VH-VL binders against q9h9l3. Designs and how they scored, part 238

Target 1, 176 residues: q9h9l3
Amino acid sequence: PRKMVAIDCEMVGTGPKGHVSSLARCSIVNYNGDVLYDEYILPPCHIVDYRTRWSGIRKQHMVNATPFKIARGQILKILTGKIVVGHAIHNDFKALQYFHPKSLTRDTSHIPPLNRKADCPENATMSLKHLTKKLLNRDIQVGKSGHSSVEDAQATMELYKLVEVEWEEHLARNPP

## First folded at step 13 (VH-VL)

Design C45 (framework fv_amlenetug)
Fold by OpenDDE, second read of step 14:
Structure C45 (fold): chain C 176 residues (1-176), chain A 120 residues (1-120), chain B 108 residues (1-108)
Amino acid sequence: as target 1 above (176 residues)
Amino acid sequence: EVQLLESGGGLVQTGGSLRLSCAASGFTFSDYAMTWVRQAPGKGLEWVSAISGEGDSTDYADSVEGRFTISRDNSQNTLYLQMNSLRAEDTAVYYCAKDRVTIFGPFDYWGQGTLVTVSS
Amino acid sequence: EIVLTQSPGTLSLSPGERATLSCRASQSVSSDYLAWYQQKPGQAPRLLIYDASSRATGIPDRFSGSGSGTDFTLTISRLEPEDFAVYYCQQYDESPYTFGQGTKVEIK
């Protein structure tokens, strides 16, 4: 079995209209929830929208932020060869400009057994906040200060652990 | 000037193998992700596979997963596509495409393509 | 996967006329990660528009892209003889990075 990590990223808006989602923070935790990586990241383009309400990112966080290219290299070193767990993880990979192998990716927003366990429709896309509350009896993303990517990554890992055995068996029988 | 030149296409029997190559020039090859896109005769475009600039990340369409392998030699500025267990539906012109920014696309430069014909 | 449906299948117009091509996605395309390509017979595709509305280098300003979410549009304000070709939309929001089936712009 391969080592497993969970990732969560916060993005800000760049581009002429702020519609481009650019990586501004990345957090990675191991199977036990220990933080392996947690850095503010400086996008290569001007930030138009900090999206603070959701991202928790403020201008002051960018003062000593790690340049994107450097951060990307650091993050990829951690992810390489691992099973990577995330929620709606395609957004994180997009922001990282990195594509992790499908066979080594686990997206908790697309795991029917997890939804079933939470008494949700199996084919519905549920939020991380909802699943965390329902299955872990824990409140995340509370308040108006924005998300904590470390907290979200930890929650994502804990959620996956609930269905790990079943889902890994399913994937073994039905490889992507 | 950016140039992409595919080679290796040809006629192959069902179940056979073929290796495509794409020679790149006019840009820093290792800085950019590369992608294979194919087009069956008289049909539309289909994304096949992509590889990151350093070759440390790859992805495949479901239709080719487990049969095709994308790789690159940055010292030779060459992209490869190893195609095994070929099927009739793999018949297509295969294009080498340069990703503009990320491994996800879009593709700002394309080769002229190489034809792969799979027959029984 | 995200299915992109283009319309119309064929658009017959004369030089000088305005062309409007549609691309509809089966689900929302995040961050407007939508591109348009032009392909002429016997040639490789050429990038026209990326990020839904950004014009690629060297592309004339008569080409423009718009839209968000599930509905995107490519507009050619005044068709030139060299613009008669097949046009494809493509999303790069989610793997697999699918293309539309194409719209053929032909001369009337």
Scores: ipSAE 0.005, ipTM 0.544, lowest interface PAE 11.4, mean pLDDT 92
Fold by ESMFold2-Fast, scan of step 13:
Structure C45 (fold): chain C 176 residues (1-176), chain A 120 residues (1-120), chain B 108 residues (1-108)
Amino acid sequence: as target 1 above (176 residues)
Amino acid sequence: EVQLLESGGGLVQTGGSLRLSCAASGFTFSDYAMTWVRQAPGKGLEWVSAISGEGDSTDYADSVEGRFTISRDNSQNTLYLQMNSLRAEDTAVYYCAKDRVTIFGPFDYWGQGTLVTVSS
Amino acid sequence: EIVLTQSPGTLSLSPGERATLSCRASQSVSSDYLAWYQQKPGQAPRLLIYDASSRATGIPDRFSGSGSGTDFTLTISRLEPEDFAVYYCQQYDESPYTFGQGTKVEIK
């Protein structure tokens, strides 16, 4: 029974040809889907590609954005000691430059029972959009103006709740 | 050029302690996560521990959690591994390695390794 | 934890021949976060390939990587004497970082 949160981050392209993913927004929700954190974040490096179609980030969002170092400190304070749920969460942890304990990490892209419920191969990595449509009958990431990290974090928590009892029992018997 | 030089290895009795050091040069040390990877005699590679560039975030293999502590001194460009409660199974060459990117990347540079022998 | 299984365990070949090494993951490795290393006796590992198919700085063209998901391959098109070594694959998709058990490429 540790406290549990879900996270979703948006990244923009920095570095040569915009190929480096840098944190530009982070949303964290609690077990019930209430927003605990949602801020635009200013990368320390020049933004080459806003990736707006996916990230929803535009130049205007950077004007009052929280500098990366400060935002990272705030976010890590929320995540530390909690079970953190995410989808392909390694990308979020990479953008945060943060190692979260594997025993407290839940990645909805790597939970075999969740894929089974969606009639997908157990070892495949399915998108959040696909799992949410199949299992919750809800469309997320609609349109071409970018994703909502709040919407994605909320959907991720709801997906985890579908397998929570089964998966927590599995992890208790087979600690990671 | 990038160089990583390990030191501190040696013979130690079971239950003992040892501290390894890795001196880094040729790159901006604080920008990169650093890792320790070990290799038992005649066996394959096993990841041991990693630390973020700022030193405020760490990770450990289950086999060493609670016994080993990774740390770094960015002012001295040095990585450390404090090893406590050593077991025969900890006998290995310990390599210091640099992440290719800031974190969660492959390891683009490795030191030459330092041998730790834990006697029964 | 993602388990990486390499095959074959040993390849016995002659200089000039092609070497093909396999690495299979117990679950999908996302974004091609898979690397290959070469290790010679008494030496530290050397990064050859990262992101499944990108050649590391200074690595000869005869080394190439391919694959995605659960199946990855390292190919050495024409073995040189200095290529006889042990090769390891490694995933960096999730913690803990894991390595394959290694494939030894030895002289026939």
Scores: ipSAE 0.602, ipTM 0.850, lowest interface PAE 1.8, mean pLDDT 91

Design C46 (framework fv_amlenetug)
Fold by ESMFold2-Fast, scan of step 13:
Structure C46 (fold): chain C 176 residues (1-176), chain A 120 residues (1-120), chain B 108 residues (1-108)
Amino acid sequence: as target 1 above (176 residues)
Amino acid sequence: EVQLLESGGGLVQTGGSLRLSCAASGFTFSDYAMTWVRQAPGKGLEWVSAISGEGDSTDYADSVEGRFTISRDNSQNTLYLQMNSLRAEDTAVYYCAKDRISIFGPFDYWGQGTLVTVSS
Amino acid sequence: EIVLTQSPGTLSLSPGERATLSCRASQSVSSDYLAWYQQKPGQAPRLLIYDASSRATGIPDRFSGSGSGTDFTLTISRLEPEDFAVYYCQQYDESPYTFGQGTKVEIK
């Protein structure tokens, strides 16, 4: 068994009309939910839209933020060779500009047994907030001051642990 | 203008090896992920492999994993595909293509393609 | 992996007619990460539409994309002679990148 971590990233809008999503914060937790990494990250391009309602990012967080290239190197060192758990994790990998092996990736937005436990259609993409409320009886992403990537990463790991044995057995029989 | 030019295709025997090259110009090469997409004669498009702009991250289709290696030389603006243990099913025109945004985007520019024919 | 199924396989139309091409995904494609390409015989594919509905640079207004989730459509409002080609949809939501099998738009 390999080491497992969970990740959640926050993105801000850059480029024309702020339509490009650029990494502005990354949180990584271990199997027990302990924080391994949590940094604000400065995009190389001008921030057009902080998307604060969703990201929780404000101008003040950029003052001592780690430059993207340096942060990316630190993050990839943590992710490489590990099983990485995320929710709609393809968005995090896009923001990191990083290809993670499919065999070591676990996306809680695409695990049929997890949806089944939540009484949701197996092939639907359910939000992290919905699954966490249904299965862990916990409210996350509360209020309008933005999401906590630490809270989201912790919830994601806990959700995965509910189906870990079943899903790992499925993947062993049906390799990605 | 953006240009991509493939080379290295040809006739190769089953079990053999071949290296494809793609020369890029007209954009900052290291800022964009690059991909190889193939098309068997009379068939559709099949994605083969991708590499990040820095060259530190790669991805492969299951059909080629362990046999093909994608790499790049950012100092020479060149993308490579090393193909080993070739099979008849690998016969295709191989296209080099550029990611539109940086990574995980659609492919906005494509080369002309280079034909690889695998036979015994 | 996300499997993309295009329909119809062949669409026989005359210049001036409207073409409607479908692309269905085996699972939901997030954030409209769906593109359409045009390929003419002996040529490389050409990007037409990205993010399900955004027209690529230099692409005429007669081409439009729509849809979300699992159902996507490419529409050519009035076919020109140069539009007779094979069209492919592609998802870039998650690895591996996948393409539909193609729809051939042919004369008559």
Scores: ipSAE 0.452, ipTM 0.793, lowest interface PAE 2.4, mean pLDDT 91

Design C47 (framework fv_amlenetug)
Fold by ESMFold2-Fast, scan of step 13:
Structure C47 (fold): chain C 176 residues (1-176), chain A 120 residues (1-120), chain B 108 residues (1-108)
Amino acid sequence: as target 1 above (176 residues)
Amino acid sequence: EVQLLESGGGLVQTGGSLRLSCAASGFTFSDYAMTWVRQAPGKGLEWVSAISGEGDSTDYADSVEGRFTISRDNSQNTLYLQMNSLRAEDTAVYYCAKDRIEIFGPFDYWGQGTLVTVSS
Amino acid sequence: EIVLTQSPGTLSLSPGERATLSCRASQSVSSDYLAWYQQKPGQAPRLLIYDASSRATGIPDRFSGSGSGTDFTLTISRLEPEDFAVYYCQQYDESPYTFGQGTKVEIK
């Protein structure tokens, strides 16, 4: 079987009016939920909006943060050739400026059996917080000091494991 | 000014191969993802493949995965599409296009297109 | 994949009239990552609108985009002779990039 990891990224606002989402933290966990990577990342552009309520990123985290180009290289080395699990993972890949093969990508926001287990419409896009509460009976992203990308990556892997056998069989019969 | 110029299209038999090129000028080529989009005669637009600015990351439409290979030579400002195991349904005008921002954006500049005709 | 459905397939209007073109997505498009392109016969597509409502460089102000989520609209406030073309919407929210099937705006 191919090795599998889960990823979650935090983004800050750059560019005009802070409308561009730039990578500021990335967490990667293995199949068992152990942390493989967790670093604050310095965007190449000036940060206009830290989006702290959501990202948990503050100015102090940017002191000695890993420059984007270096962090990207480290992250891609971990992701390449592996099955990568994420929630709305296209946002993470955008922030990383990286194309990951769709055959090796698992997006827990677009897995119909997962929504079905949560009593949600199969084609609806449900938040990670909602799915985690419904299926794992666990509260994540609590408080107003921002989210933990480690916590989110761990929850995402656990959610995928609930449907892994069923979904991998589906993908083998219906390649993405 | 930004310019993209495709070449390499032509008539090829089913099962054959072709290599398309796209010569880019007027921008810092290595800073932008590049893409190939095709259009069958009288039909709409279909995205085919994309490559990151540094060339270290690629993506493909399901219909071409395993048959087509996108690549780039940043020293020559040139994008390539190697097409193998060609099928009649690959007949189309092939456009190269530049990502507007860096990656995962819309395509702000397009070449004139090069026609690929696949026949038995 | 996100499927984009454009309507109508053909819009027949006279110069000076308002054109309203629809693009509906099978799933929500986040952050308004939706673009509109114009294609004239024998030419490559031209980017008109990006991020649902931002006009691309050199595009006349009679072109405007609106919408969010699953419902997007391209409006041409007063058709000029050069605006008779095929228009495509495109999402760049997730791979694979997908285009709508196109709306042909033709002379009545």
Scores: ipSAE 0.412, ipTM 0.806, lowest interface PAE 2.9, mean pLDDT 91

Design C48 (framework fv_amlenetug)
Fold by ESMFold2-Fast, scan of step 13:
Structure C48 (fold): chain C 176 residues (1-176), chain A 120 residues (1-120), chain B 108 residues (1-108)
Amino acid sequence: as target 1 above (176 residues)
Amino acid sequence: EVQLLESGGGLVQTGGSLRLSCAASGFTFSDYAMTWVRQAPGKGLEWVSAISGEGDSTDYADSVEGRFTISRDNSQNTLYLQMNSLRAEDTAVYYCAKDRIDIFGPFDYWGQGTLVTVSS
Amino acid sequence: EIVLTQSPGTLSLSPGERATLSCRASQSVSSDYLAWYQQKPGQAPRLLIYDASSRATGIPDRFSGSGSGTDFTLTISRLEPEDFAVYYCQQYDESPYTFGQGTKVEIK
């Protein structure tokens, strides 16, 4: 029996023209949706583009934000040895500069049974917002103030729970 | 000048073990993820394993998981690949390569490769 | 995993001609995390292009990359004798890292 958590990260733009995605917030919830971690994170590089419409990050959030190196250490202690659920989770792992074992990773943007339940093509990459609306009848990422990574992590866990039994069975027979 | 030098290849029996080393120089070794990529004779490139700059996270191709272990010694600027339960299908030239950025990037520098031949 | 399929398998061309190499991904590669490598017999691969279109350090401007999503192209505008080699595409968007099977550019 292995513990399971869901993660969602918010990134800001750094580097030339703000094209590099740097971690600026991370939320981690447990199986029941309780928050285990939720911190604003200060990138080591100058923030060129806050991407506020999507990230919800503003300059005031950086004032007491946890430095990247420290935040990364805290986050990795939570993720290590656990099944980690995310949506397009490869982006989160890139921002964290972290390899998580494939056998312990669950990406709700690439689970064919989940798309099938939403009446979407099995191999298409559907947004978290669309899957949550279709399958949970809930609107997330509403308004213009940016996304809530806590809300997104909670929705991601709930989506995974809809296919958990059949997907874990599939993975046991077809190990990644 | 970035330089990567692999060593430890050779002939080994099916079921045997072998340890590869890659000596790195010319860059701050601990700042970059490192990878092993292999190439069977006359075939294409196959990624084998990767390790983060600090050595605190690792990744493996399905074909080698449970049999191979990647590790690094940042004090000696050396990357390792411990290969156990070797199969004929593991016969290949093994390259070590450096991530361009630090992690999850393309590989900007490669070693010369070391040949591993697995036979019965 | 993302499967990369290169075409054609072999291009037979003369110096001075344009080479166009294709790489198709089985699913979308986000943020253009696709690279191209050149490999000559007996040598290690050499990075040519990263992020679909950025030239690596020291790579001549006759090499260019383009494309996004599932369709990527490497173009060599005017082949020189040293360009006859095998070329591989690689995605680094998702683990596991995967390579295409290669395209051999050979002299006619």
Scores: ipSAE 0.289, ipTM 0.777, lowest interface PAE 3.7, mean pLDDT 91

Design C49 (framework fv_amlenetug)
Fold by ESMFold2-Fast, scan of step 13:
Structure C49 (fold): chain C 176 residues (1-176), chain A 120 residues (1-120), chain B 108 residues (1-108)
Amino acid sequence: as target 1 above (176 residues)
Amino acid sequence: EVQLLESGGGLVQTGGSLRLSCAASGFTFSDYAMTWVRQAPGKGLEWVSAISGEGDSTDYADSVEGRFTISRDNSQNTLYLQMNSLRAEDTAVYYCAKDRIYIFGPFDYWGQGTLVTVSS
Amino acid sequence: EIVLTQSPGTLSLSPGERATLSCRASQSVSSDYLAWYQQKPGQAPRLLIYDASSRATGIPDRFSGSGSGTDFTLTISRLEPEDFAVYYCQQYDESPYTFGQGTKVEIK
């Protein structure tokens, strides 16, 4: 069996009017939910909008943050060759400037059996918060001071584990 | 002025190999993901392969995975596509294109294309 | 993979008329990560619109994009002779990148 990790990233706004999403934190957990990586990351461009309500990132977190190029190298060493689980994971890969093989990618926002278990339309994109509440009876992303990428990565792994056997069998028969 | 210039296209037999090049200028090459997109005669656009700015991660369309290899030489501002085990269905004009943002963006600049014809 | 379906396949109009082109996605495209390209015979594609509604550099304001989720539209107000071309939509929300099959805008 190939090793599996879950990832969640927090992004801040850079570029014109803060419309570019730049990596500012990354958390990676193993199959059991143990933290393998969790660092604040300094974007190479000026931060226009911290998006604190969602990201939880504040100016103080940037003081000793790992520069983007160094953090990216560390993260890619963890992800390479592993099955990577995430929610709307292409946003995370975009922020990391990284292509992960689709055969090794698991996106909990696009797994029809997971939506079915949550009594949601199979082709709808449901939020991590909604699926976690429905299927794990747990509230995440509580309050207005920002999300925890560790909490989100852990919830994402637990959600995937609910459909892992069924989905891996599906992918073996229907390679992406 | 951003410029992309493809070369290396030509006629090749089924099962053969061909290497395409794309010379880039007018931007910081290593900051942007680069992509190959192909278009069969009279048909639409099909994405083929992409490579990150640093060259350390790659992605491929299912139809070419295991046969094509994308690479780049950032010191020479050049993108490559090594095409092996060519099939008739690989016949197309091959365009190199630059990502607008860094990665997973639209393609803001394209080369003129180079024709690859695969026949028996 | 996200499948993009364009309609109509061919749109026959005269200069000065409005063109409305549709692009439908098989699943929701997040953050409006959808682009439109113009391609003329013998030429490379040219980026017109990105992020569903933002005009690319140098693109005339007669070109506009709209839509979100699964339904997107490219509108060309008052077609000029140089606008008769094939138009493609593209999503960049997730790998693999996918394009629609194209809509040909031709002279009546």
Scores: ipSAE 0.489, ipTM 0.828, lowest interface PAE 2.4, mean pLDDT 91

Design C5 (framework fv_amlenetug)
Fold by ESMFold2-Fast, scan of step 13:
Structure C5 (fold): chain C 176 residues (1-176), chain A 120 residues (1-120), chain B 108 residues (1-108)
Amino acid sequence: as target 1 above (176 residues)
Amino acid sequence: EVQLLESGGGLVQTGGSLRLSCAASGFTFSDYAMTWVRQAPGKGLEWVSYISGEGDSTDYADSVEGRFTISRDNSQNTLYLQMNSLRAEDTAVYYCAKDRITIFGPFDYWGQGTLVTVSS
Amino acid sequence: EIVLTQSPGTLSLSPGERATLSCRASQSVSSDYLAWYQQKPGQAPRLLIYDASSRATGIPDRFSGSGSGTDFTLTISRLEPEDFAVYYCQQYDESPYTFGQGTKVEIK
């Protein structure tokens, strides 16, 4: 009965020289790719670097953004008790300051069967863009105006679905 | 200066319970995730548990999950580890430590440790 | 889980010599989320290196870290008497957070 969602977050630079990554947008989609959550999030610290080329975040998005503590509460309510799929998901959890159970976490950057299907070394870390192009024949993260976290979350769920049956069976035999 | 001071260790019987405390000072306690790391006599370091800065998210090593509970009181700058159903294998010096960044970082400051001895 | 294997188990050297300590991960550690700690008898561990190569505050420049992926190295360019201790590597890329078994650097 465990439900499954996919998550992707966008971060902006805060702290000295903008080197700290702070949550600025989060998108969560269900198994079918429908959007459950998609909000711009206002970091508690001053934004030094919007990282717009990658994040797609601009100053205008912060005007009505949900404050971090409120957004975090909403997001955790959605994630709790569910299988959460992401790509390099440790970065998303770090930005959320949240420990999701390993048994309920699926990281598409660390699933050997997925790399095998893409003709990549099983122990290599491949980008979401590369895996999506290879396995779904779809271009994501196109252009210079930043990534869509909704698009990335949807692609991540679709990638996981390609290996879901065999990977869930593997995890049942080899609990994390 | 950052200081962490553990207390609550001692001798306890197999199957018993014990609560460890860690008093923190010198930094904004609620901004940082905190951890417990233990070291059995003559052995290496073993991570035990982790708690987010706000205290609403926790993580545990498989060996202690269901038996130990990490918690914190940010108003008193204190970290806790409630240890239940203790086993001889839980005998160790228990250190509290502060995350370097905010969460998911290495541990930049450590307490002096408190010894827990579980006897049968 | 990521298993960290340190080698050698014991390194016997004289003051003034160079120490090279290895830490190998059973799988790739992302973003160089690898730290090194020093522990002296009866004391708590002390953070030396984080993010594989960044020195922690107050750590002398004779300590340096390098490596990425699965192979990491801690180098002490010229051993001082106070450097004889046990050294642990630690990954913080994924839960459970794991430490290597330790390398003891002792006086020859």
Scores: ipSAE 0.327, ipTM 0.784, lowest interface PAE 3.7, mean pLDDT 91

Design C50 (framework fv_amlenetug)
Fold by ESMFold2-Fast, scan of step 13:
Structure C50 (fold): chain C 176 residues (1-176), chain A 120 residues (1-120), chain B 108 residues (1-108)
Amino acid sequence: as target 1 above (176 residues)
Amino acid sequence: EVQLLESGGGLVQTGGSLRLSCAASGFTFSDYAMTWVRQAPGKGLEWVSAISGEGDSTDYADSVEGRFTISRDNSQNTLYLQMNSLRAEDTAVYYCAKDRIGIFGPFDYWGQGTLVTVSS
Amino acid sequence: EIVLTQSPGTLSLSPGERATLSCRASQSVSSDYLAWYQQKPGQAPRLLIYDASSRATGIPDRFSGSGSGTDFTLTISRLEPEDFAVYYCQQYDESPYTFGQGTKVEIK
């Protein structure tokens, strides 16, 4: 039996013209949607673009934020050995500078049965907002104050639970 | 200037073991994930394994999982690939390569490659 | 696993001509995490294009990338003698990293 968590990270822009995505917040929830981790994280590089419309991150959040190396250690202790669910989760793992085993990774942006339930092309990448509205009848990522990574992680776990039984059976027959 | 130099290739028997090394210079080694990519004679590129900059997480192609182990020594700027239970289909030129931006990026610098030949 | 299929397998062209190489993904590649590499016989691959359309350092502007989702293209606007090589596309959107089977651009 493997434990399962869902993750959602917020990134800010660093590097030339703010084109590099650096971790600035991480939220992790358990199978029932309870928060296991939720911290603002200080990137080691200068922040060029807070991307506040999407990230919800402002300069004030950086004042007492956990330094990247410390936050990364805390997060990896939670993720290691667990099935990790995310949406476009490679972006979160990239921001964490972490390889999670593919056999323990579930990406709700790349699960054909989930797209099928949403009447979307099976091999298309659909946004978390679209899938959540279509399948859970819930609006997330609303307003101009930025996204809630807690809300996104909770929605992601609930989306995965809709296809969990059939997808786990598929993976057992067709190991990654 | 960024340089990557592989070594350790050679002829081995099926079921044998071999350890490859890649010496890196010209960049802050611990800031970047490193990768092994192989190419069988006359064939295309196949990704083999990757390791995070800190060396605390790894990833493997299904064909080598459980047989190969990637590791690194950041104090010596060296990447390793320990290959066990070698099979004829492991015959290839093995390249080490550097991630462009830290992790999950394309590979911006490659070594010259080292040939591994596995025979019965 | 994202499977990348390149076409054609071989392009036979003359110097000065335009080359158009295709790479198709079995599922959508998000944020255009697709790269193109050039490889000459006996040499390591060289990164040409990353993020579908960004040229790598030192790569001439005759090389350009385009596309999104499942359909990507590498264009060489005017072939030089040194451009005759094998070209590979690669996705880095998800593990495992995968490469296309390659397109050989050869002299007609």
Scores: ipSAE 0.445, ipTM 0.790, lowest interface PAE 2.6, mean pLDDT 91

